VH-VL binders against Lysosomal thioesterase PPT2 (PPT2). Designs and how they scored, part 21

Target 1, 268 residues: Lysosomal thioesterase PPT2 (PPT2), of Homo sapiens (Human) (q9umr5)
Amino acid sequence: SYKPVIVVHGLFDSSYSFRHLLEYINETHPGTVVTVLDLFDGRESLRPLWEQVQGFREAVVPIMAKAPQGVHLICYSQGGLVCRALLSVMDDHNVDSFISLSSPQMGQYGDTDYLKWLFPTSMRSNLYRICYSPWGQEFSICNYWHDPHHDDLYLNASSFLALINGERDHPNATVWRKNFLRVGHLVLIGGPDDGVITPWQSSFFGFYDANETVLEMEEQLVYLRDSFGLKTLLARGAIVRCPMAGISHTAWHSNRTLYETCIEPWLS
Key: E = the ipSAE of ESMFold2; O = the ipSAE of OpenDDE; V2 = 0.75 times the mean of E and O plus 0.25 times the DockQ between their complexes.

## First folded at step 8 (VH-VL; framework fv_nofazinlimab)

Design p13 (from p2 with heavy chain S30T; at its last look DockQ between E and O 0.60; V2 from the best seeds 0.00; counts 0 for: pae E 6.3 > 2)
Fold by ESMFold2, look of step 8:
Structure p13 (fold): chain C 268 residues (1-268), chain A 123 residues (1-123), chain B 112 residues (1-112)
Amino acid sequence: as target 1 above (268 residues)
Amino acid sequence: QVQLVQSGAEVKKPGSSVKVSCKASGGTFTDYAISWVRQAPGQGLEYLGYIIPIFGTAKYNEKFKGRVTITADKSTSTAYMELSSLRSEDTAVYYCARGPGFSDFWEGYFDYWGQGTMVTVSS
Amino acid sequence: DVVMTQSPLSLPVTLGQPASISCRSSQSLVYRDGNTYLYWFQQRPGQSPRRLIYKVSNRDSGVPDRFSGSGSGTDFTLKISRVEAEDVGVYYCMQGTHWPYTFGQGTKLEIK
């Protein structure tokens, strides 16, 4: 009865982290086939995002083929960027609901424990020197690092985010937009108490301007130009925003109220 | 500061393999790639590849793919380069070097080099 | 692979005189971030290579100010304003913009 659900995890994460989410789906939608992809676990989540997209693509193709009626994606944190790229590069995906669970969709500009572990001497104001180098773009964190004070470097050097956002011209931009627009619904989830995604509004396609003032989705150039289809999706009624306060970054997939409010209605 | 100390000279026969070690000290081993470069007698430098110890995987110059294996042991802060199916043309000094690196503080492209390991391939 | 071509390959120099080494790449070394990942190394006789210059023109610590790097795009130069006896060795340029990273053939600097 219910469409299969594919789950894509985030940075330094593994499939075990979603055990509570699996319980919630089983209780509310019994019989739903849920696959939590066991790829790029732990430190392997630092591999270039395009490498991860390729690996996840290979894993989802047979699942989608078995379910011609469609599938749903639940994609957490960094995994939401992997999933958005999948929707762009797959000519024949059959995703109905793309559920973006606290993902840095417009990028990241904040210190975290994992950034301090990787870059112990650097602060967010200086990471552009590493992230926008050839070396830095070999790490997933740098693939979506977005320094609002060096936007010209971001636009030119980002090998991933600037491309999937349509912020830099490339030969596949029109095809990627067409593919992304085949999604049934885009469900955006996040909140002010996340503590990792910075600004937290990145989960809703908001981001800093050069003065670190947050511009909401509808104020972003990528929306106004409809670079990859956000304006079209919103006009179609296909974008769902589900903000929730009081949830830390690691708790999004283990909060029952969040699941019932923001996720369950979209698992048709 | 970082020091890279390599294993001693090797004499090998054609068709065999050699494994050269590179022990790092004075820094966090996982913060940087360890690169391998060789220099045949009287010749220039040739890049073989690197390992990123945090991932435990290597990236190779395609010229050497299939013959070279680069590994790391985090517990001993040691990188290894193994070259198989040795030929006389593989006679060279093999260097390890630090970089590329993560640190914004340093531009970590080959800023520290090991002392070199002579590998001689003769019948 | 990006080909790095050095000129001259042999450079005999009188003590106290200037020396200049050219390095040309087969492709632009300007990366998308606006930086140029061009490096210079010195290898003294019997020693490991040592980095002198990073990103075209930045001297490493402990490198004398008589060494300078310049250039852009595909054409680069290492200059020694006054050659000293300790400068004898082979000098290599290297590019770090394009995988795989590649070196020039080397320039052997000798005292006449």
Scores: ipSAE 0.079, ipTM 0.590, lowest interface PAE 6.3, mean pLDDT 88
Fold by OpenDDE, look of step 8:
Structure p13 (fold): chain C 268 residues (1-268), chain A 123 residues (1-123), chain B 112 residues (1-112)
Amino acid sequence: as target 1 above (268 residues)
Amino acid sequence: QVQLVQSGAEVKKPGSSVKVSCKASGGTFTDYAISWVRQAPGQGLEYLGYIIPIFGTAKYNEKFKGRVTITADKSTSTAYMELSSLRSEDTAVYYCARGPGFSDFWEGYFDYWGQGTMVTVSS
Amino acid sequence: DVVMTQSPLSLPVTLGQPASISCRSSQSLVYRDGNTYLYWFQQRPGQSPRRLIYKVSNRDSGVPDRFSGSGSGTDFTLKISRVEAEDVGVYYCMQGTHWPYTFGQGTKLEIK
């Protein structure tokens, strides 16, 4: 039998968005129990990510308990960050494959339609003034806003991303790293034509330096310091990178080719 | 000029609920949160909660244990504060205030206030 | 909750003389972004509160320069260089750093 699959949606999403993915899984892996978690849908996805992590944790614990052989996580967009945090705080998770589907794993710094809609009178270059404030951190998007030009603000004021990355010291860093390293495989999916994740390499833990040059995962301090286990995972062959061109952000969970190439191999 | 205009005075029985409105004009309603503050007669100010109309998300002072509900209608630029299970201690002037703004980098914390709405709870 | 403590609670002042109001917080109001979200409000008799100062020392438009805010961490002060008749009212400090936001008890300024 196939291991259960748990799906976590992204910003402003609902379970309905994953109907195609569900079909693909059913077709290729008959009998797989797929649970699309219908939590924090729509505007509720704007709530603080730690609140979301807690909610999703409560939902996945029973599922994991019923699947001693392990489960697979498919986490889309913002959901990928939620899942990474989830795996960091859970000392008893049994996740075999963590599939990060076009997630801003290293943060977001883009002037996208999502950003313009939420902050219509704010420019990307000035969003740090909002996102790193007490009120700003009440919004999920700001929890992973990563301004490369204001690194100090990010490191000090980010209440989520900087912590799960181990970029800011905190008492749980070692434990979170240990917990996260329990994952069997980390499957990173994304691509240059995403149009939302900015830079798109963020899905692979790449990100801007101070000159907005994109550096790869292996050049990031979090990797070099192995602050949350990326270097260790890579060393043991547990990281899979699956880039794909020609896929827009809202199509990652619906593209058959993407599914067959990047997702299906890890649902055994 | 930004103005917040609140609904009129209310007289309520204990156990009932009251809903106060706050209509904003002279600015961009969606760029700011709306906060609610109350003041009992002869007393200080107490913060109730806020709403961010553009997101529809609200946050409350837990002191009120779920008795407060804050909503907003973007189409009418109006925020609402509903307080249920009214007690005599809820007798106060209730104020709405323009909360921090997304366009002014949070410098607009409580920069404009409504005229206040007197809510009297009496048997 | 963060407790805001004002002193004095009653402030009789002679017209033309300076006034000073202290506000202390039970914990630091410096947020992780480096800002301090401390505000001062004036409430004249029968009126709504009016913001005078935001983020410790910034005067709102239309606020006379005789009003000034200062302080850091947990200790803050509102000063009026020359009290005028129109300054009669209650003054409140408020912190916006920690949830829930909290006000001081208020300081009632009166003319002697």
Scores: ipSAE 0.633, ipTM 0.857, lowest interface PAE 0.9, mean pLDDT 94
ESMFold2 (binder alone), look of step 8: mean pLDDT 89; pTM 0.911

Design p8 (from p2 with heavy chain T57I; at its last look DockQ between E and O 0.72; V2 from the best seeds 0.00; counts 0 for: pae E 2.2 > 2)
Fold by ESMFold2, look of step 8:
Structure p8 (fold): chain C 268 residues (1-268), chain A 123 residues (1-123), chain B 112 residues (1-112)
Amino acid sequence: as target 1 above (268 residues)
Amino acid sequence: QVQLVQSGAEVKKPGSSVKVSCKASGGTFSDYAISWVRQAPGQGLEYLGYIIPIFGIAKYNEKFKGRVTITADKSTSTAYMELSSLRSEDTAVYYCARGPGFSDFWEGYFDYWGQGTMVTVSS
Amino acid sequence: DVVMTQSPLSLPVTLGQPASISCRSSQSLVYRDGNTYLYWFQQRPGQSPRRLIYKVSNRDSGVPDRFSGSGSGTDFTLKISRVEAEDVGVYYCMQGTHWPYTFGQGTKLEIK
């Protein structure tokens, strides 16, 4: 009765991280087929995001083929960007709910514990020099690094985020928009106490302007120009925003109240 | 001052493997890639691949994929390159070199080189 | 792979005279960030390579000012304004814009 659920993990992550989410789904929706994709685990999550998209696409195709009534995606952190790219590049996906679980959808510009571990001698204000180089673009974190103070570099050099957001013109933009718009619902989840996604409003397609003032989704050029379909989806009533305070980045998939409030209603 | 010191020369038979070490000193080992480059006698330079010790991931030139393994041990500041299924054409001097990093201040590609390790594959 | 082609392959030079080495790439080396990742190395007899020039025209610390690099796109030049005896060796260009990194075949500089 319930549509299958596909789970895509985040940076330095693995399928084990989702054991509590799997328990919640099994308890509330018995019989649901849940697949946590076991690809690009741990350090492999630093591989270029387009490489990850291709690998996850290959894994997702047979699952979708066996579920003609549709599937749901639950995509955590960096995994939410992989999933959004999947929805753009797959011209025959059958995703009903795309659940974006604290994902940096408009990018990242913050000194998090993970970033300090990776870049112990670097500050966020200087990472543009590395991330927008050919070297930096070979690593997933730099594929969605979004420095609001070096907009020309971001727009020109981002090999991933500027493209899937429609912020840089490219020949696939119209097809990707059409494909993305076939999703039934876009469920955006995140909150102010995440501690990793910076600004946390990136999980809701908000982001910094040049003064580091956060502009919400409806104030972003990508929304106003409807570059990849956000304005169209909102007008259809297909965007669900489910913010929740008090949840740290590693706890989104292990909080029962969050699951019941923000995830379960969309796992028809 | 960064210094890269490699293990000594090796003589190997075809079909065997070799593991060359590259010990870094005088800097932060984990912040930069360690790359491997070889030079056959009387020939030019050929790039094999790299490892980034802080990330623990390696990337290989496709020509050598399946035969080359590059690893690092952060506790000893040492990178290793292992080449398997050796052939006579693998006879070369193997260099390690410091590659690009994620430090705020980096000098670009291959600014420091090891002394080289001669690997001879014969008989 | 990006092919890097050097000319000449052998360059005999009279001491004190200028020398010029050409390097051509099969693809543009200009990356989307506006930088050109073209490098020059010197290998003296019996020694490891030494970087001379990074990103087309920037001399490394300790490299004499008689060495200069220039060029754009696919065509690059290393110039030595007055060749000295210590300059003998093989000179390589290398590109870092496209994976995998590739080297030119080398130019052997000899004193006549």
Scores: ipSAE 0.593, ipTM 0.809, lowest interface PAE 1.9, mean pLDDT 90
Fold by OpenDDE, look of step 10:
Structure p8 (fold): chain C 268 residues (1-268), chain A 123 residues (1-123), chain B 112 residues (1-112)
Amino acid sequence: as target 1 above (268 residues)
Amino acid sequence: QVQLVQSGAEVKKPGSSVKVSCKASGGTFSDYAISWVRQAPGQGLEYLGYIIPIFGIAKYNEKFKGRVTITADKSTSTAYMELSSLRSEDTAVYYCARGPGFSDFWEGYFDYWGQGTMVTVSS
Amino acid sequence: DVVMTQSPLSLPVTLGQPASISCRSSQSLVYRDGNTYLYWFQQRPGQSPRRLIYKVSNRDSGVPDRFSGSGSGTDFTLKISRVEAEDVGVYYCMQGTHWPYTFGQGTKLEIK
């Protein structure tokens, strides 16, 4: 039988968004038990990511317990960060494939429609003043805001991304790395036509340097230092990169070709 | 210029609920949270929680153990604070205040206050 | 919760004389962004609180320059260089660095 699939949604999302994905999984892997977690839906997805991690942890623990052979995670957009953190804090997870579906794994730094809606009077160039404040860190988006022009501020004030990345020292860094490395495969999905994840390479742990030049995963300090296990995962062949063009952010979970190419192979 | 106008005084029985309103005018309602603070007679200030009207998300001081519900109506620029299972200790003046904000870098945090609403809980 | 401790709780002052109010926090109010989210409020008798100072030392518009805020870390001070009759009321410090936000006990300023 196929391993259960757990789906974690993104910002302002709901389970309904994944109806096509469910259809695809059911069609190609009949009998698969798919659970789309209806937690922190809609506006509740703006809550701090650590709060979300705790909530989702409570939900996935029973599912994992019933699946001793392991489970697969499909985590979309912001959900990908939630899942990565989840796998970092869980010392007993049994995740085989962690599928990061167009997630800002290395953070966000862009003027997107979501950002404009949330902060209509702010541009990305000055959003650091909000996001790295106590108030800003109450919002999920700010928890993975990564201003390349204010790296010190990011490293010091980011309450989420900098921690799960191991970019800021903390007492759990070693344990989180160990936990995360329990994953069988890390499947990174994203593409240049996403329109929301900025830069889109963030889905592959690429990101801006101080000059807003995009560097790839292997050039990132988190990789070079193996701060949370990327280098180790890559070395053992556990990282899969699946870029695809022509897909907008809201279509990653509903594109058949994308599913067949990037998702289906890892749902065994 | 910015004004927060609260509803009138309330007298309630123990165990009942009270809902206080706070209408904002003279400024933007979308860029700020509305906080609620209460003050028992002759006592200091106590923070209850806030609502982010534009998102409809509230955060509460856990001290109140779920008795407080803060809501907002964007169409009327009005925030509401409901306190249930009222006790005599809940007798206080309840204030709404503007803030925190996410557009003025904390310079507008609690910069405007309502006139207060006296809530009396007595048998 | 962060405990804010004000001293004194009662402050009788002669008109024209200076006044000083201390506020101590149980932990540092310096946030990771380097800012300190400490505020001072004035509450005149029968009125709502009014913000005087934000982020330790920034005076609000319309607040007389005789009011000043200072301090760092866990120790903060509100000073009134020359107390006037209109300054009678209760003064509160508040921290906005840590959730939940908390106030000091208040300092009641009275004229001798």
Scores: ipSAE 0.820, ipTM 0.908, lowest interface PAE 0.6, mean pLDDT 94
ESMFold2 (binder alone), look of step 8: mean pLDDT 89; pTM 0.914
OpenDDE, look of step 8: ipSAE 0.796; ipTM 0.903
ESMFold2, look of step 10: ipSAE 0.564; ipTM 0.796
ESMFold2 (binder alone), look of step 10: mean pLDDT 89; pTM 0.916

Design p9 (from p2 with heavy chain G56D; at its last look DockQ between E and O 0.87; V2 from the best seeds 0.00; counts 0 for: pae E 4.8 > 2)
Fold by ESMFold2, look of step 8:
Structure p9 (fold): chain C 268 residues (1-268), chain A 123 residues (1-123), chain B 112 residues (1-112)
Amino acid sequence: as target 1 above (268 residues)
Amino acid sequence: QVQLVQSGAEVKKPGSSVKVSCKASGGTFSDYAISWVRQAPGQGLEYLGYIIPIFDTAKYNEKFKGRVTITADKSTSTAYMELSSLRSEDTAVYYCARGPGFSDFWEGYFDYWGQGTMVTVSS
Amino acid sequence: DVVMTQSPLSLPVTLGQPASISCRSSQSLVYRDGNTYLYWFQQRPGQSPRRLIYKVSNRDSGVPDRFSGSGSGTDFTLKISRVEAEDVGVYYCMQGTHWPYTFGQGTKLEIK
């Protein structure tokens, strides 16, 4: 039989958004227990990411306990950051495949319709003033805002992303790295036509330098220093990169070709 | 020209509840936090909590142990503060104040205040 | 909670003379972004509070230039270079760096 699958949603999202993904899994992997976590829905997804991590942690513990042979995570958009933090903070996780579905793993720096809805009078060039303040860090999108032109503010003020990336010194860094490295596979999914994740290469741990030139994962300092285990995972053959063009941000979990190509093979 | 107008004075019995309104005009109601602060007679200022109407998100000072509820009605540009299980020490003037907004985040801490609402708790 | 301590609590001054109000916090008010979220308010008798100074030293629009704020870390000062009759009231400092936001106990300024 198949390992249970746990699904974690993104910003302004809910469990209903994954109905098509559930249908695909049921068709190709009949009998698989799939749990779409119904936590922090809609506007609750704006709560601090550490609060969300704690709530999702409490929900996944009994599921993992009932499946000693392992579980899989499918984590969409902002949810992929929640899941990566779970892998770091849980000493006892048994995740085999962590499937990161168009998640801003290295952060977000983009003017989009979603951003205009959240911050209607702000532009990406001045959001660092809001996001790196104590009030701004109480909102999830600011927890992974990554302004490449204000790297000093990011490194010092980010309460979430800079920590889980091991970019800022903290007492749990060694333990978090060890916990993260227990994952069986890290499956990175995203593409150039996403329209929201900016740069779209953030889904593959790529990001802008100070000139807004995209550096790939292997050129990132967090990779080169192996600060949370990316270099070790790649050397182990545990990182799968599955880019796909032609998919908009809201369509990743409802595209059958994407599912068959990038998700299905990892649901053992 | 932001203006905050509060509801009138109230006299309440211990154990009851009070709901104070704060109507905003001359600004974008949904884009700014609305904070609630109280001042007992002859005393200083005490912070209760805020709401951000665009996110329908409220945050509370834990001192009130869930006795306070802050809500907003965007259609009327009105915020509300409800305090339950009233005690005599809750006798105070209750102010609403404009909190930080996304447009002027750095300078928006309590830059506009309502006129205050006297709540008297007596048996 | 961060405790904000003002000194003095009562401040009688002569018209035209300077006044100085101290505010000390139990923790640093410097946030990781390098900013310091300290604010000063004036409450005239029978009125709502009015903000004077935001982020230590920035004067609000319409606040006379005789008001100035200064300080860093845990130690802050509001100064009035030449006190006028309209300055009578209670002055509060407030911190916005740490939740919950907290006020000083107030300094009552009186004309001798």
Scores: ipSAE 0.263, ipTM 0.678, lowest interface PAE 4.8, mean pLDDT 89
Fold by OpenDDE, look of step 8:
Structure p9 (fold): chain C 268 residues (1-268), chain A 123 residues (1-123), chain B 112 residues (1-112)
Amino acid sequence: as target 1 above (268 residues)
Amino acid sequence: QVQLVQSGAEVKKPGSSVKVSCKASGGTFSDYAISWVRQAPGQGLEYLGYIIPIFDTAKYNEKFKGRVTITADKSTSTAYMELSSLRSEDTAVYYCARGPGFSDFWEGYFDYWGQGTMVTVSS
Amino acid sequence: DVVMTQSPLSLPVTLGQPASISCRSSQSLVYRDGNTYLYWFQQRPGQSPRRLIYKVSNRDSGVPDRFSGSGSGTDFTLKISRVEAEDVGVYYCMQGTHWPYTFGQGTKLEIK
């Protein structure tokens, strides 16, 4: 029998967005119990990510309890960050494969059409003024806003990403790292034609330096310091990178080729 | 010039509910939250909560234990505050205020206030 | 909740003399972004509150320069260099750093 699959959606998504994915899983892995968590849909996805983490935790705990053999997580876009945090705070999770589907794992620093409507009077270069404020941190997007030109603000004011990354010291950093390392495989999926995740390499823990040059995962301080376990995971062969071109952000969960190449192999 | 115009005075019985409106003009309604503050006669100011119209999301002071509901109609640039299970202690002038906002980086936080709406709760 | 404590609660002042109002918070109002979200409001008799100062020391447009805000951390002060008749009213400090936002008790300024 196949391990259960838990799906976590992204910003402004609903379970309906994953209808194709469900079909693909059912076709290729018949009998798989797939649960698309219907929490924080639509506008509710703007709520603070830690609140979302708690909600999703409550939902996944009973599923995991019923699956002692383990489960797989497919987490899309913003959901990927939620899932990473989830795995960090859960000391008893049994996730075999954590599939991060086009997630801004290293943060977001782009004002694409997807986000512009949220900040109609703000530019990317000035969003730090909002996102790192008390009020700004009430929004999920700001929880993983990563301004490379204001690293001090990011490190100090980010209430979510900087913490789960272990970039800012906190009393749970060691435990979170330990918990996250319980994952069997970390499957990172993304691509250059995403159009939303900025930079797209963020899906692979790449990100801008102060000159907006994209550095790879292995060049990131979080990796070099192994602050949340990336270096350890890589060393034991637990990280899988699956880049794919020609896929827009809203198509990652519905593309058959992507599914067969990047997702299906990890649903056994 | 930004203006917040509130609905008229209300007289309510205990246990009933009241809904106060706040119409914004002279600015961008969607770029700012609308906050609600009340002031009992001869007393200080108490924060109730806010709504962000563009997101249609509200945040409340937990002190009111779910009795407060804040909504907004973007089409009319109007925010609403409904207080249920009214008590005599709810007798107060209720104010709406603009802020915080996305466009002014907190500089416009509570920078404009409505004229206030007197709500009297009496048996 | 963060408690905002103003002093004095009653402030009789002679015209032309300076006035000072203290506001203390039960915890630091410095947010992680380095800003301090402390505000001062004036409420004249029968009127709505009016913001005078935002983020500790910034005067709103139209606010006379005789008003000034200062302070840091948990201790803040509003000063009026020369009190005028139109300054009569109640003054409130408010913190916007911590949820829920909270106000001081108010300081009633009156002319002797």
Scores: ipSAE 0.717, ipTM 0.885, lowest interface PAE 0.7, mean pLDDT 94
ESMFold2 (binder alone), look of step 8: mean pLDDT 88; pTM 0.912

